# Ledger of designs, part 14: VHH binders against PI-PLC X domain-containing protein At5g67130

Target 1, 376 residues: PI-PLC X domain-containing protein At5g67130, of Arabidopsis thaliana (Mouse-ear cress) (q93xx5)
Amino acid sequence: CSNGNCQLLDSCSSATDCVSGLYCGDCPAVGRSKPVCTRGQATSPTSIINGLPFNKYTWLMTHNAFSNANAPLLPGVERITFYNQEDTITNQLQNGVRGLMLDMYDFNNDIWLCHSLRGQCFNFTAFQPAINILREVEAFLSQNPTEIVTIIIEDYVHRPKGLSTLFANAGLDKYWFPVSKMPRKGEDWPTVTDMVQENHRLLVFTSVAAKEDEEGVAYQWRYMVENESGDPGVKRGSCPNRKESQPLNSKSSSLFLMNYFPTYPVEKDACKEHSAPLAEMVGTCLKSGGNRMPNFLAVNFYMRSDGGGVFEILDRMNGPVLCGCETLSACQPGAAYGSCKNVTVQTRTPSMDSTAGSNSGGSYSGSVQFSRSLAS
Key: E = the ipSAE of ESMFold2; O = the ipSAE of OpenDDE; V2 = 0.75 times the mean of E and O plus 0.25 times the DockQ between their complexes.

## First folded at step 4 (VHH)

Design s08 (from e05 with N62Y; framework vhh_rezetamig_d1; at its last look DockQ between E and O 0.56; V2 from the best seeds 0.00; counts 0 for: pae E 8.6 > 2)
Fold by ESMFold2-Fast, scan of step 4:
Structure s08 (fold): chain B 376 residues (1-376), chain A 123 residues (1-123)
Amino acid sequence: as target 1 above (376 residues)
Amino acid sequence: QLQLQESGPGLVKPSETLSLTCTVSGGSISSSNYYWGWIRQPPGKGLEWIGHIYYTGSTYYYPSLENRVTISVDTSKNQFSLKLSSVTAADTAVYYCARELYSRSWGTPFDYRGQGTLVTVSS
């Protein structure tokens, strides 16, 4: 195949060989010698189903979304830190990322994004003033009036009213989802349709409990359960909750943040990790959460895959919950739950396990998949 | 005040073994709370983790490097070392030694690092 006719997983030599929406991508980590047509964008679940509570959807989230090698340098300073992404936040949002993890610090008489150590930002770990990135988010929300963005702040900001002032100065107050409307005790969120209608299209969470009362920024673990990040979070066969979170099967909150990235970011391994290993871990975390599907899938190097990647996995997470179909692309807008298009999905990714299944060797064993019983 | 200091040659020939030592001062390497690791930064790239060692001698290496990497610890000298065999131009980088918390939750996985030492692989 050539000249725009190559389908997902077909061998390619140039991006122009692949059908629209795919790029020609390499993944030596899976032992492949030739690049293949690879997904580059997430399907927006709200473009297909928008009438369900916010906590029924799964969103792509980028870990340390600001942390890329092309970010500006301070004059005369070299950055000495790990990078987690390859592109700008604007490009991430254009490709379907809807969750952003940001590390915020008091630094250089401002609030900065830094990938740092000991709770302190240094010249060599600093990326840019947080307001620059928040203005990119504002531009995206302004230009895309039906989209919802979530920001999770790893919060090292100590100045009084620092976060509320920052977000107001970025022009984001008009999109702010108020804490007073956030559901407690595991109740459903407002529907996406209602959130768009009220223009409550920016959700912001902080790791600092006091800021909910002091600044109106929601304390993250009051509203969501979260698995361990880093190496514990990618370990096969387990999905433990992080120390700040309630157990994953707790019914006290309605959101579930699933981390899937190693302690040390490794760009060259991401394409392998975002296929069969990630599909298996989704099944493991679904079971650990008491059959609750994660609402945010947080990864490093989100574009990297061996074909379908995180994008295919997100479709398979959303399909069963939102419309009762195997994948989001099988959903029929306006049809009854369980009414699915007959679609053939080209994939190298094994099926995710069922909630009733016992899987002694992991989730790689064939045609076990999420059923309509997992959706609500 | 904890300090880590790298030492070793700044130039290594292709196919040979790179050998670096980290000297720890202001704190004991014989601590159950920490791993002691090596990280590097190739020109124009971000940090890359190589591996770490526990003071009892237990090691973990980044899988793609594990066949070339040996990390060892000498608690009597309060030092740990890196040997990287069969080097190529791709191994040219600034090498850092670092202290890593046994249990991590936030930020980068290490809390202290050395100043770094440039190693150029060239003939």
Scores: ipSAE 0.428, ipTM 0.773, lowest interface PAE 2.8, mean pLDDT 88
Fold by OpenDDE, look of step 5:
Structure s08 (fold): chain B 376 residues (1-376), chain A 123 residues (1-123)
Amino acid sequence: as target 1 above (376 residues)
Amino acid sequence: QLQLQESGPGLVKPSETLSLTCTVSGGSISSSNYYWGWIRQPPGKGLEWIGHIYYTGSTYYYPSLENRVTISVDTSKNQFSLKLSSVTAADTAVYYCARELYSRSWGTPFDYRGQGTLVTVSS
């Protein structure tokens, strides 16, 4: 197959060989050096089942969304840091990401995104002014009137009214979900339909409690539970709560953020991580949460997988909750709960076929080819 | 103030062993709260984690490098070292020693690092 006709897990030579929503990539971590068409886009759960409370849905979230390995260097900045993503914010959103983790710092008399240390931004950790990313979010929300975006801020901004001013300057006030309407006792959120109707389509949370009253930015730990980040959060059979979080099974909060990324990001391992191990961890966290499905799944290198990746896992998270089916793809819009269509899930068992035949087919090792890369 | 400083040769031949030492000043490496790690950044690429050591000698290495990497600690000298065997051009990078936190935060897992030293693998 070629020229846009290649299906999921078919061999490919370029992203353009794959049907829409797929990219061409390999997964050396599972012994697959030959590139195949891989999922690169999420299915919108609201496009299948609409009208439920916001906290009934599961959304893809990118950890350190701004820490893009392919981001250009700005003048005067020399990045010496870890990267967590390979795609722009705009492309992330277009591919179905609906949650963004952002680290915001005071830097150069402005607010910057930094992957930094010691609670301070440096020239070697600075990426770009935060307003640039927020303008991308605004553009997306403007162009997609039914979409809801969530931003979680690791907040190291100390300037008075820094966040509120920043978001206002980015033109995001008009989409702001107000703190006064957020459930505080574990109640359901408004329906996505109502949120869209009221244009309350931007949820912003901060790590600084005082800013809720001072700036109208919701304090994260009042509204959601979260498992541990880093290595403890990816440990098989374990899903402990983050120290700042209430227990995962707490009924005082109605949102559940599941972190699934190691302490040290490893790009080459991400394709393996986003397969069976992640699916297993979802089950573990579901149990730890008292049979609560996470509302956000936060990952690094979100595009990398051995086939279905985080996108398939999202479908499997949403299916049971939204329509009673094993996967969102089996849901039938307008049908009764539990009425499922037959769907074939293509899972490739890694055949250890050692025959490294010498065919010089272009190794895509260490690179992800995105199908929707808007040629800037 | 805690300071870390890398030292070692800037040029290594292919198949030889890269050897670097990190000297820590302004604080003791004999702390239970930290790991002492090595990081590198190849030209035009992102930061790569190599491994770390605890002051007791416990080590963890990046899996792909595990067979070639040895990290050691000398508490008496307040130093720790990196050895990377069988080097190739792919090992050319700026190497940093760093103090790693037990922090489970979203952020960078280190709070101090050296200035870095360029090591070039060339015949």
Scores: ipSAE 0.013, ipTM 0.323, lowest interface PAE 7.8, mean pLDDT 88
Fold by ESMFold2, look of step 5:
Structure s08 (fold): chain B 376 residues (1-376), chain A 123 residues (1-123)
Amino acid sequence: as target 1 above (376 residues)
Amino acid sequence: QLQLQESGPGLVKPSETLSLTCTVSGGSISSSNYYWGWIRQPPGKGLEWIGHIYYTGSTYYYPSLENRVTISVDTSKNQFSLKLSSVTAADTAVYYCARELYSRSWGTPFDYRGQGTLVTVSS
């Protein structure tokens, strides 16, 4: 196949071989020797089921969104740190990422994005001035007037009014969701429709409690529960809350942030992690949250998968909550909750070269679902 | 002031073992607060973590490398070492030794590192 005709799991030689919303990716971790078309874009849940409270939706979030393996270097600087993503903020947003985790530091008489230690940024851990990334977010919000973006800040900024000034200088204050409107007692958030109508389309959270009163930046753990990140957060069968968070089954907060990424970023293994293991962990975290579906799913290397990846998982997280169906693609706009359409499901095993993979077994059989608009 | 210095051969033949030593000066390797790690940067690529050791001998290695990596510590010489077996051209990189905080926050880099040493795997 070629020229946009290749379906999910079909072999490919370039991204343009695949149907819209698919990319040409490899996954040697599951024994696949050739690239295949994998899902690379989210289906916007509000494009299918609109008008519900914000806390009914699940959004893709990128861990250390700025820590891009392909980011340009500063002149004469060797960057020495771990990377978590492979593309720009703009590309992440275009592919359906709606949550960004950012680490912000005082550095070079400015506020920089750094993947660093002990609240100190170094020239070899620095990526760029934070305002550059925030201008990408502004451009996205301006060009997409019905979209909502959430930013989670790991905050090492000490300059007075540093965050509020930064966001205002990026032109983001006009999209700001005010802290005074954020539910604090487990109530429903405003509907997505109300948030869009008021142009309250940027949610910003800080890890520093004082910033809420000082700068109007919400303290993250007043509004959400969150599981542990790193190796404890990917241990099968376990979804423990992080120390800053209330227990996951607490109903005192309306939002639930689920982390799913190991302590050390493993680019090669991400494609395997974002498949059956992630789906099982969603079930574990749902139960640990008192049958509450996470609202954010935070991952490294968000485009890496063995097929449907995080995007297929998001559809399965949104379907039950938004419309009472197994997956988002089965939802029928305007129908009663639980009235689901049949969804055509294509299931293929990857083809393996008989001479390259002589061992019995080791094949991964992918079961994926996609919206009908992606299949045409 | 704490300093770390890599030493070892800059050229290694394919299928052989890469061997490097890191000498710590201006501080003690015997500290309950730190791990001692090896990282590398292949030409034109980003940083890759190899593994680390606690001064009592406990190790943790990057999963895809763990069957080829050995990290050792010699507290009497204030040194730790890396051996990477069965090398190929893909192992050509600048290798750094570094100090890691024992109880690290997620995604944090090393707080001290050596100057780095280029190791080329070539016939």
Scores: ipSAE 0.012, ipTM 0.407, lowest interface PAE 8.6, mean pLDDT 83
ESMFold2 (binder alone), look of step 5: mean pLDDT 85; pTM 0.866

Design s09 (from e05 with Y60K; framework vhh_rezetamig_d1)
Fold by ESMFold2-Fast, scan of step 4:
Structure s09 (fold): chain B 376 residues (1-376), chain A 123 residues (1-123)
Amino acid sequence: as target 1 above (376 residues)
Amino acid sequence: QLQLQESGPGLVKPSETLSLTCTVSGGSISSSNYYWGWIRQPPGKGLEWIGHIYYTGSTKYNPSLENRVTISVDTSKNQFSLKLSSVTAADTAVYYCARELYSRSWGTPFDYRGQGTLVTVSS
């Protein structure tokens, strides 16, 4: 195949060989000798089902979304830090990312995005003023009137009203989801349809509890449970909650943030990790959460996969919850729960460990677990 | 207070072993709260983690490098060392030694690093 007709997992030599929405990607980490057509975009679940409470949906989230090698440098300064992503936030949003993790610091008489240490930003860890990235978010929300974006802030900002002033200056107040309308005690969120109608399309959470009362920025762990990040969060067979979070099976909040990225980013291994290992971990976290499906899947290098990647996993997370089908692409708009269309079978034999096309439902417990109904 | 200092050759020939030592001063390497690690930055790229060691000798390595990496610790000298075998031009980088928090789940995993030492791989 060539010239735009190669399907998912078909061998390719350039991006132009693959059908739209796919790129030509390599994954040496799984022992592959040739690149294959690989997913690069999430299917928007709200384009298919938009009448359900916000806490029924799963969204793609990027860890340290600002942290890429092409970000501007301070004059005369080399950046000496780890990168977590490969593209701009604008490109991430275009590809279906709807959650952004941002580390915010007081730096250079401004609020900056930094991937830093000891709660301080240094010139060699700094990326750019936070307002630049928030203006990209404003442009996206303005141009896409039915989309909802969530921002989670690892918050090292000490200036009074720093966050509320920053978001107002970025023109984001008109989209702000008010804390007063956020559900308490594990109750359902407003429906996506209601949120769009009210224009409450930006959710912002902070790691600092006092800022909810002082600035109207929701304290993250009042509204969501969260597993450990880093190496504890990718350890097979366990899904422990982080220290700030209630236990994952707690009924006190209705959102679930699932982290899946190692302590140190390893770009070359991301494509392997975003396949069968991630599917297995979703099943483990689903069980640890009392059969609650995660609402945010947070990863490094989100484009990297051996075919379907995080995008295929998201479809399999959303399908069973939103419409009762094995994958989001089988959902039929307006149809009753469990009424699924036939999906096109893969044209090539997938690798044994791949979730992108593998028939592993009977032997791979992670695939079985997140394909089941989640009524409780 | 705490200082980490890299030392070793700045030039290594292809196929040979790169050897660096980190000397820790102002604090003890024998601490249950920290790992001691190596990270590098190739020209024009971001940081790449190489591996770390606990003062008892237990190690973890970057899977992309694990067949070529050995990290060792000498608690009597308050030092830890890196050996990277079979080097190529791709191993040219500034190498840093670092102190890492044991089981940190947020922020960057290290709180101190050395000044860095440039290692060039050429014949």
Scores: ipSAE 0.401, ipTM 0.757, lowest interface PAE 3.2, mean pLDDT 87

Design t03 (from e05 with W106R T108W P109Y; framework vhh_rezetamig_d1)
Fold by ESMFold2-Fast, scan of step 4:
Structure t03 (fold): chain B 376 residues (1-376), chain A 123 residues (1-123)
Amino acid sequence: as target 1 above (376 residues)
Amino acid sequence: QLQLQESGPGLVKPSETLSLTCTVSGGSISSSNYYWGWIRQPPGKGLEWIGHIYYTGSTYYNPSLENRVTISVDTSKNQFSLKLSSVTAADTAVYYCARELYSRSRGWYFDYRGQGTLVTVSS
């Protein structure tokens, strides 16, 4: 195939070979010798089903969303820290990312995004003023009036009213989901339709409990459970909750944040990790959470995959919950739960839709079974 | 004031072993709170983490370098060292030593680093 007609997992030489929405991507880590047409965008679940409570949806989230190698360097300084992503926040949002993890610090008489430790940002760990990326978020929300964005802040900001002032200066107050309307006791959230109608399209959480009362920024672990991140969080066969979180099966909150990224980010391994290993881990975390589907799937290098990647897995997480189908693309708008369309091209050739991509023993074959019934 | 200083040859021949030492001053390497690591940046490429060591001698290495890398610690001298065997031109880089901390929410991060030393692999 060539000239815009290559399908998902078909071999390609350039992006122009692939059908619209796919890029030509490589994954040597799974033993492939040639690049294949690869997904780069999430399907918007709210474009298909928008009448359900917010806590029924699963969203793509980027770990340290600001941390990419192309971010500007401070004059005369070289950064000495890890990178977690490869593109801008604007590109991430355009590709369907709806959750952003940001580390915020007091630095250079401003609030900066830094990949640092001990509650202090240094010039060699600094990326950019936080207001720069918040303005990118504002532009996205302004241009996409039905989209909802969640920001989770690892919060080292000590200046008085620092977060509330920052978000106001970025023009984001008009989208702010108020703490007073956030559900407690594990109750359902407002529907996506209601949130859009009231323009409550930005959810912001902080790691600092006092800021809920002081600045109106929700304390993260009052509203969600969260698994361990880093190497403990990717260990096969277990999905332990992090120390600040209630147990994953707790009924005290209705949101579930699932982390899936190693302690040391390794770009070249991400495409392999985002296939069968991630699908297996979703099943493990679903079981640990008492059959509760995660609402945020947080990863490094989200674009990297062996074909379907995190995007395929998100579709499989959303399909069963939102409409009762194996994948989001099988949902029929307005139909009864469990009424699924054939996942076929116009000719109704099932093998053409379900058998793409096992060109070698290392390739993802699409056979992972994922469901609310604790599939492993 | 914590300071880390790299030392070692700036030129290494292909197939030989690259050897660097980091001297720590202003703080003790014998601390349960920290790991001590090596990072490099090849010309025109991003940073690559090499590995780290705990003061008790426990090590963790980047899997892509694991068969060639050895990190050791000498608590009596407040030093830790890197040996990278069978070097090629691809190992030409600025090498940094660093202090690392672990946080479950953040993973491993650097709070101090050396000035960096350029090691060129050439004959």
Scores: ipSAE 0.000, ipTM 0.300, lowest interface PAE 13.8, mean pLDDT 84

Design t04 (from e05 with W106K T108W P109Y; framework vhh_rezetamig_d1)
Fold by ESMFold2-Fast, scan of step 4:
Structure t04 (fold): chain B 376 residues (1-376), chain A 123 residues (1-123)
Amino acid sequence: as target 1 above (376 residues)
Amino acid sequence: QLQLQESGPGLVKPSETLSLTCTVSGGSISSSNYYWGWIRQPPGKGLEWIGHIYYTGSTYYNPSLENRVTISVDTSKNQFSLKLSSVTAADTAVYYCARELYSRSKGWYFDYRGQGTLVTVSS
């Protein structure tokens, strides 16, 4: 194959060989000797199934979304830091990212995105004013009227009403999902259809509890459970909750944020990490959460994979929950739950659900009864 | 004001051991909040993390370098050091020492670094 007709996992020599939406990618870390056509974009689950409560869907989320190689440098300052992503926020959103993790600080008489310490940003850890990234989000929401974006803020902003003013200045208030409509006590969220109809398409959470009452920004751990990030969060066989979160199996909140990235970001390892190890980790976290599927999968270097990567894993997380099928592409809009298209799933990853058995990945894993274990 | 300063020879012969020291001033290295690490940037390439040490002597190294790397700490001198054995031309880089912080919610980052020192591997 060549000239735009090579399919997923076909050998390729350049990006132009692969069908639209795929790129020609290497993953030596999994022992691959030749590049193959590799997924670069998530399928929007709401383009397939849009009538379910928001808390039934799984979304791709980028860890430290602002920490990318394209971020501008401060004049006269060399920023020396590891990046967590390789492309712009705009590119991330175009590729199907729907969750953005942002660290916000008071800095240089403004609110900035920084990798820094305990409420203080420094010039060599600063990336850019937060308003720049929020304007990219505004442009995306304006141009894509059925899409929903979630922002999670690690919040070191101390200036009065700093967040509410920032988001208003970015033109985002018209999309704001109001705290008053956020479900409490583990109740279902409004349906995606209703959210789109009411234009409540931006969800914003803060790590600071007081800002819910003071600024109308939802306190994150009132609405979601979250596992530990970094090395503890990728440790095989465990999925511990972070200290600010209720236990993962708590019924007090309806959202589940799953972190999956090591403490030290290594882009060359990401394509391997996003294959079988990630599939196994989803199964571990599903069990730790009392068979609750995560709603946000937060990763570094989201484009890096051995073919299907995080995108294939997201499809396999959404399929069983949204329509009772092995993967999102097998869902049939308007059909009864469990009525699936006959599709062959090309995968190098084993089953995510330990209750469904130890069926090996590879070219086909289709008859596993995954959805019956997932509180469908 | 916390400052980190690299010191060591700027020229090392192939097959020998590269040795660098980082001197910390304006703060104590004996802190449970931080790790102390080494990173490098070869000409025309990106940053490569080498490893870090906790003030108690616990180390973690980049797996690709682990067989050649030793990091040690001397809390009485407020210093930590890097030894990289069996060097080749590929080890030519600007070497930085850094203070690292782990955040459970966000992972790893650093807040201070040295100015960097160029090490050339040449005969």
Scores: ipSAE 0.000, ipTM 0.374, lowest interface PAE 11.9, mean pLDDT 85

Design t05 (from e05 with W106Y T108W P109Y; framework vhh_rezetamig_d1)
Fold by ESMFold2-Fast, scan of step 4:
Structure t05 (fold): chain B 376 residues (1-376), chain A 123 residues (1-123)
Amino acid sequence: as target 1 above (376 residues)
Amino acid sequence: QLQLQESGPGLVKPSETLSLTCTVSGGSISSSNYYWGWIRQPPGKGLEWIGHIYYTGSTYYNPSLENRVTISVDTSKNQFSLKLSSVTAADTAVYYCARELYSRSYGWYFDYRGQGTLVTVSS
């Protein structure tokens, strides 16, 4: 195949060989000898089902979204901090990322995005003023009136009213989801339709509890449970909660943030990690959460995969919850729960329902399966 | 106050072993709070973490490099060193030594590094 007609998993040689939405990607880490057409964009779940509470959806989230290969360099300074993403935040949002993890610091008489240590930003760990990235978010929300973005701040900003002033200056107040309307005690969120209608399309959480009362920025772990990040969070067979979080099966909050990225961000291994290992970990975390599907899937190098990657996993997380089907693409808008299209997808990712690691050695083409135990 | 300084040859021949030393001044390497690591940046590419060592001698290496890497520590000299065997042109990079800290919730961070030293692998 060639000239834009190669399908998912077909061999390719150039970026233009694959059908729209796919790129020609390599993954030597899984033993593959040739690049194949690989997914690079998420299907927006709200383009298919938009009438459900916000806490029923799973969104793609990028870990340290600002820490990317395209970020500007400070004059005369080389950054030594490792990158977590490959493209700009604007490109991430265009590709279907809807959650952004940002580390914010006081630095250079401003608030900066830095990948540094506990309140200390240095020239060699700094990326850019936070307002630059927030203006990219503002442009996206302005241009895409039905989209909802979530920002999670690892918060080392000590200046008074620093966050509220920053977001106001970025022109984001008009989209701000007010803390007073955030559900407490595990209640359902407003529907996506209601959030869009009220223009409450930006959710912002902070790691600093006092800022909820002082600045109107929601304290993260009042509203969500979260698993461990880094190497402990990707360890097979377990999904432990983060120290600041309630246990994952707690009914005290309705959101679930699932981290899936190693301590050291290894780009060449990401394509392997985002396939079978990620599918297995979603199943593990689903069980640890009391059969609660995660609402944010946070990864490094989100486009890297052996074909379907995080995008296929997100479809398989959303399908059963939003419409009772194996994958999001099988949902029929306006149909009753469990009324599904017949969808044939090609995949190298095993079923998340399997508790045994065995397979028949068969093909990686055909229909995909996802857990249907969430039909409630 | 705390300063890390790389030293070692700027040119290494293919198939040989690259050896670099990091000298720590303004603070003790014998600290239970930190790991001491090596990071590199090939020309035109991103950062790659090589590995780290705890002052007691415990090491952890990047799995992609682990069969070629040895990191050692000399607490009496307040130094730690990197040996990378069987080098090729792909090992050409600016090499940095760094002080690292692990947080279970946030992952590994580093807060200080050396200026970096360019190592070219060429005949």
Scores: ipSAE 0.011, ipTM 0.414, lowest interface PAE 9.0, mean pLDDT 85

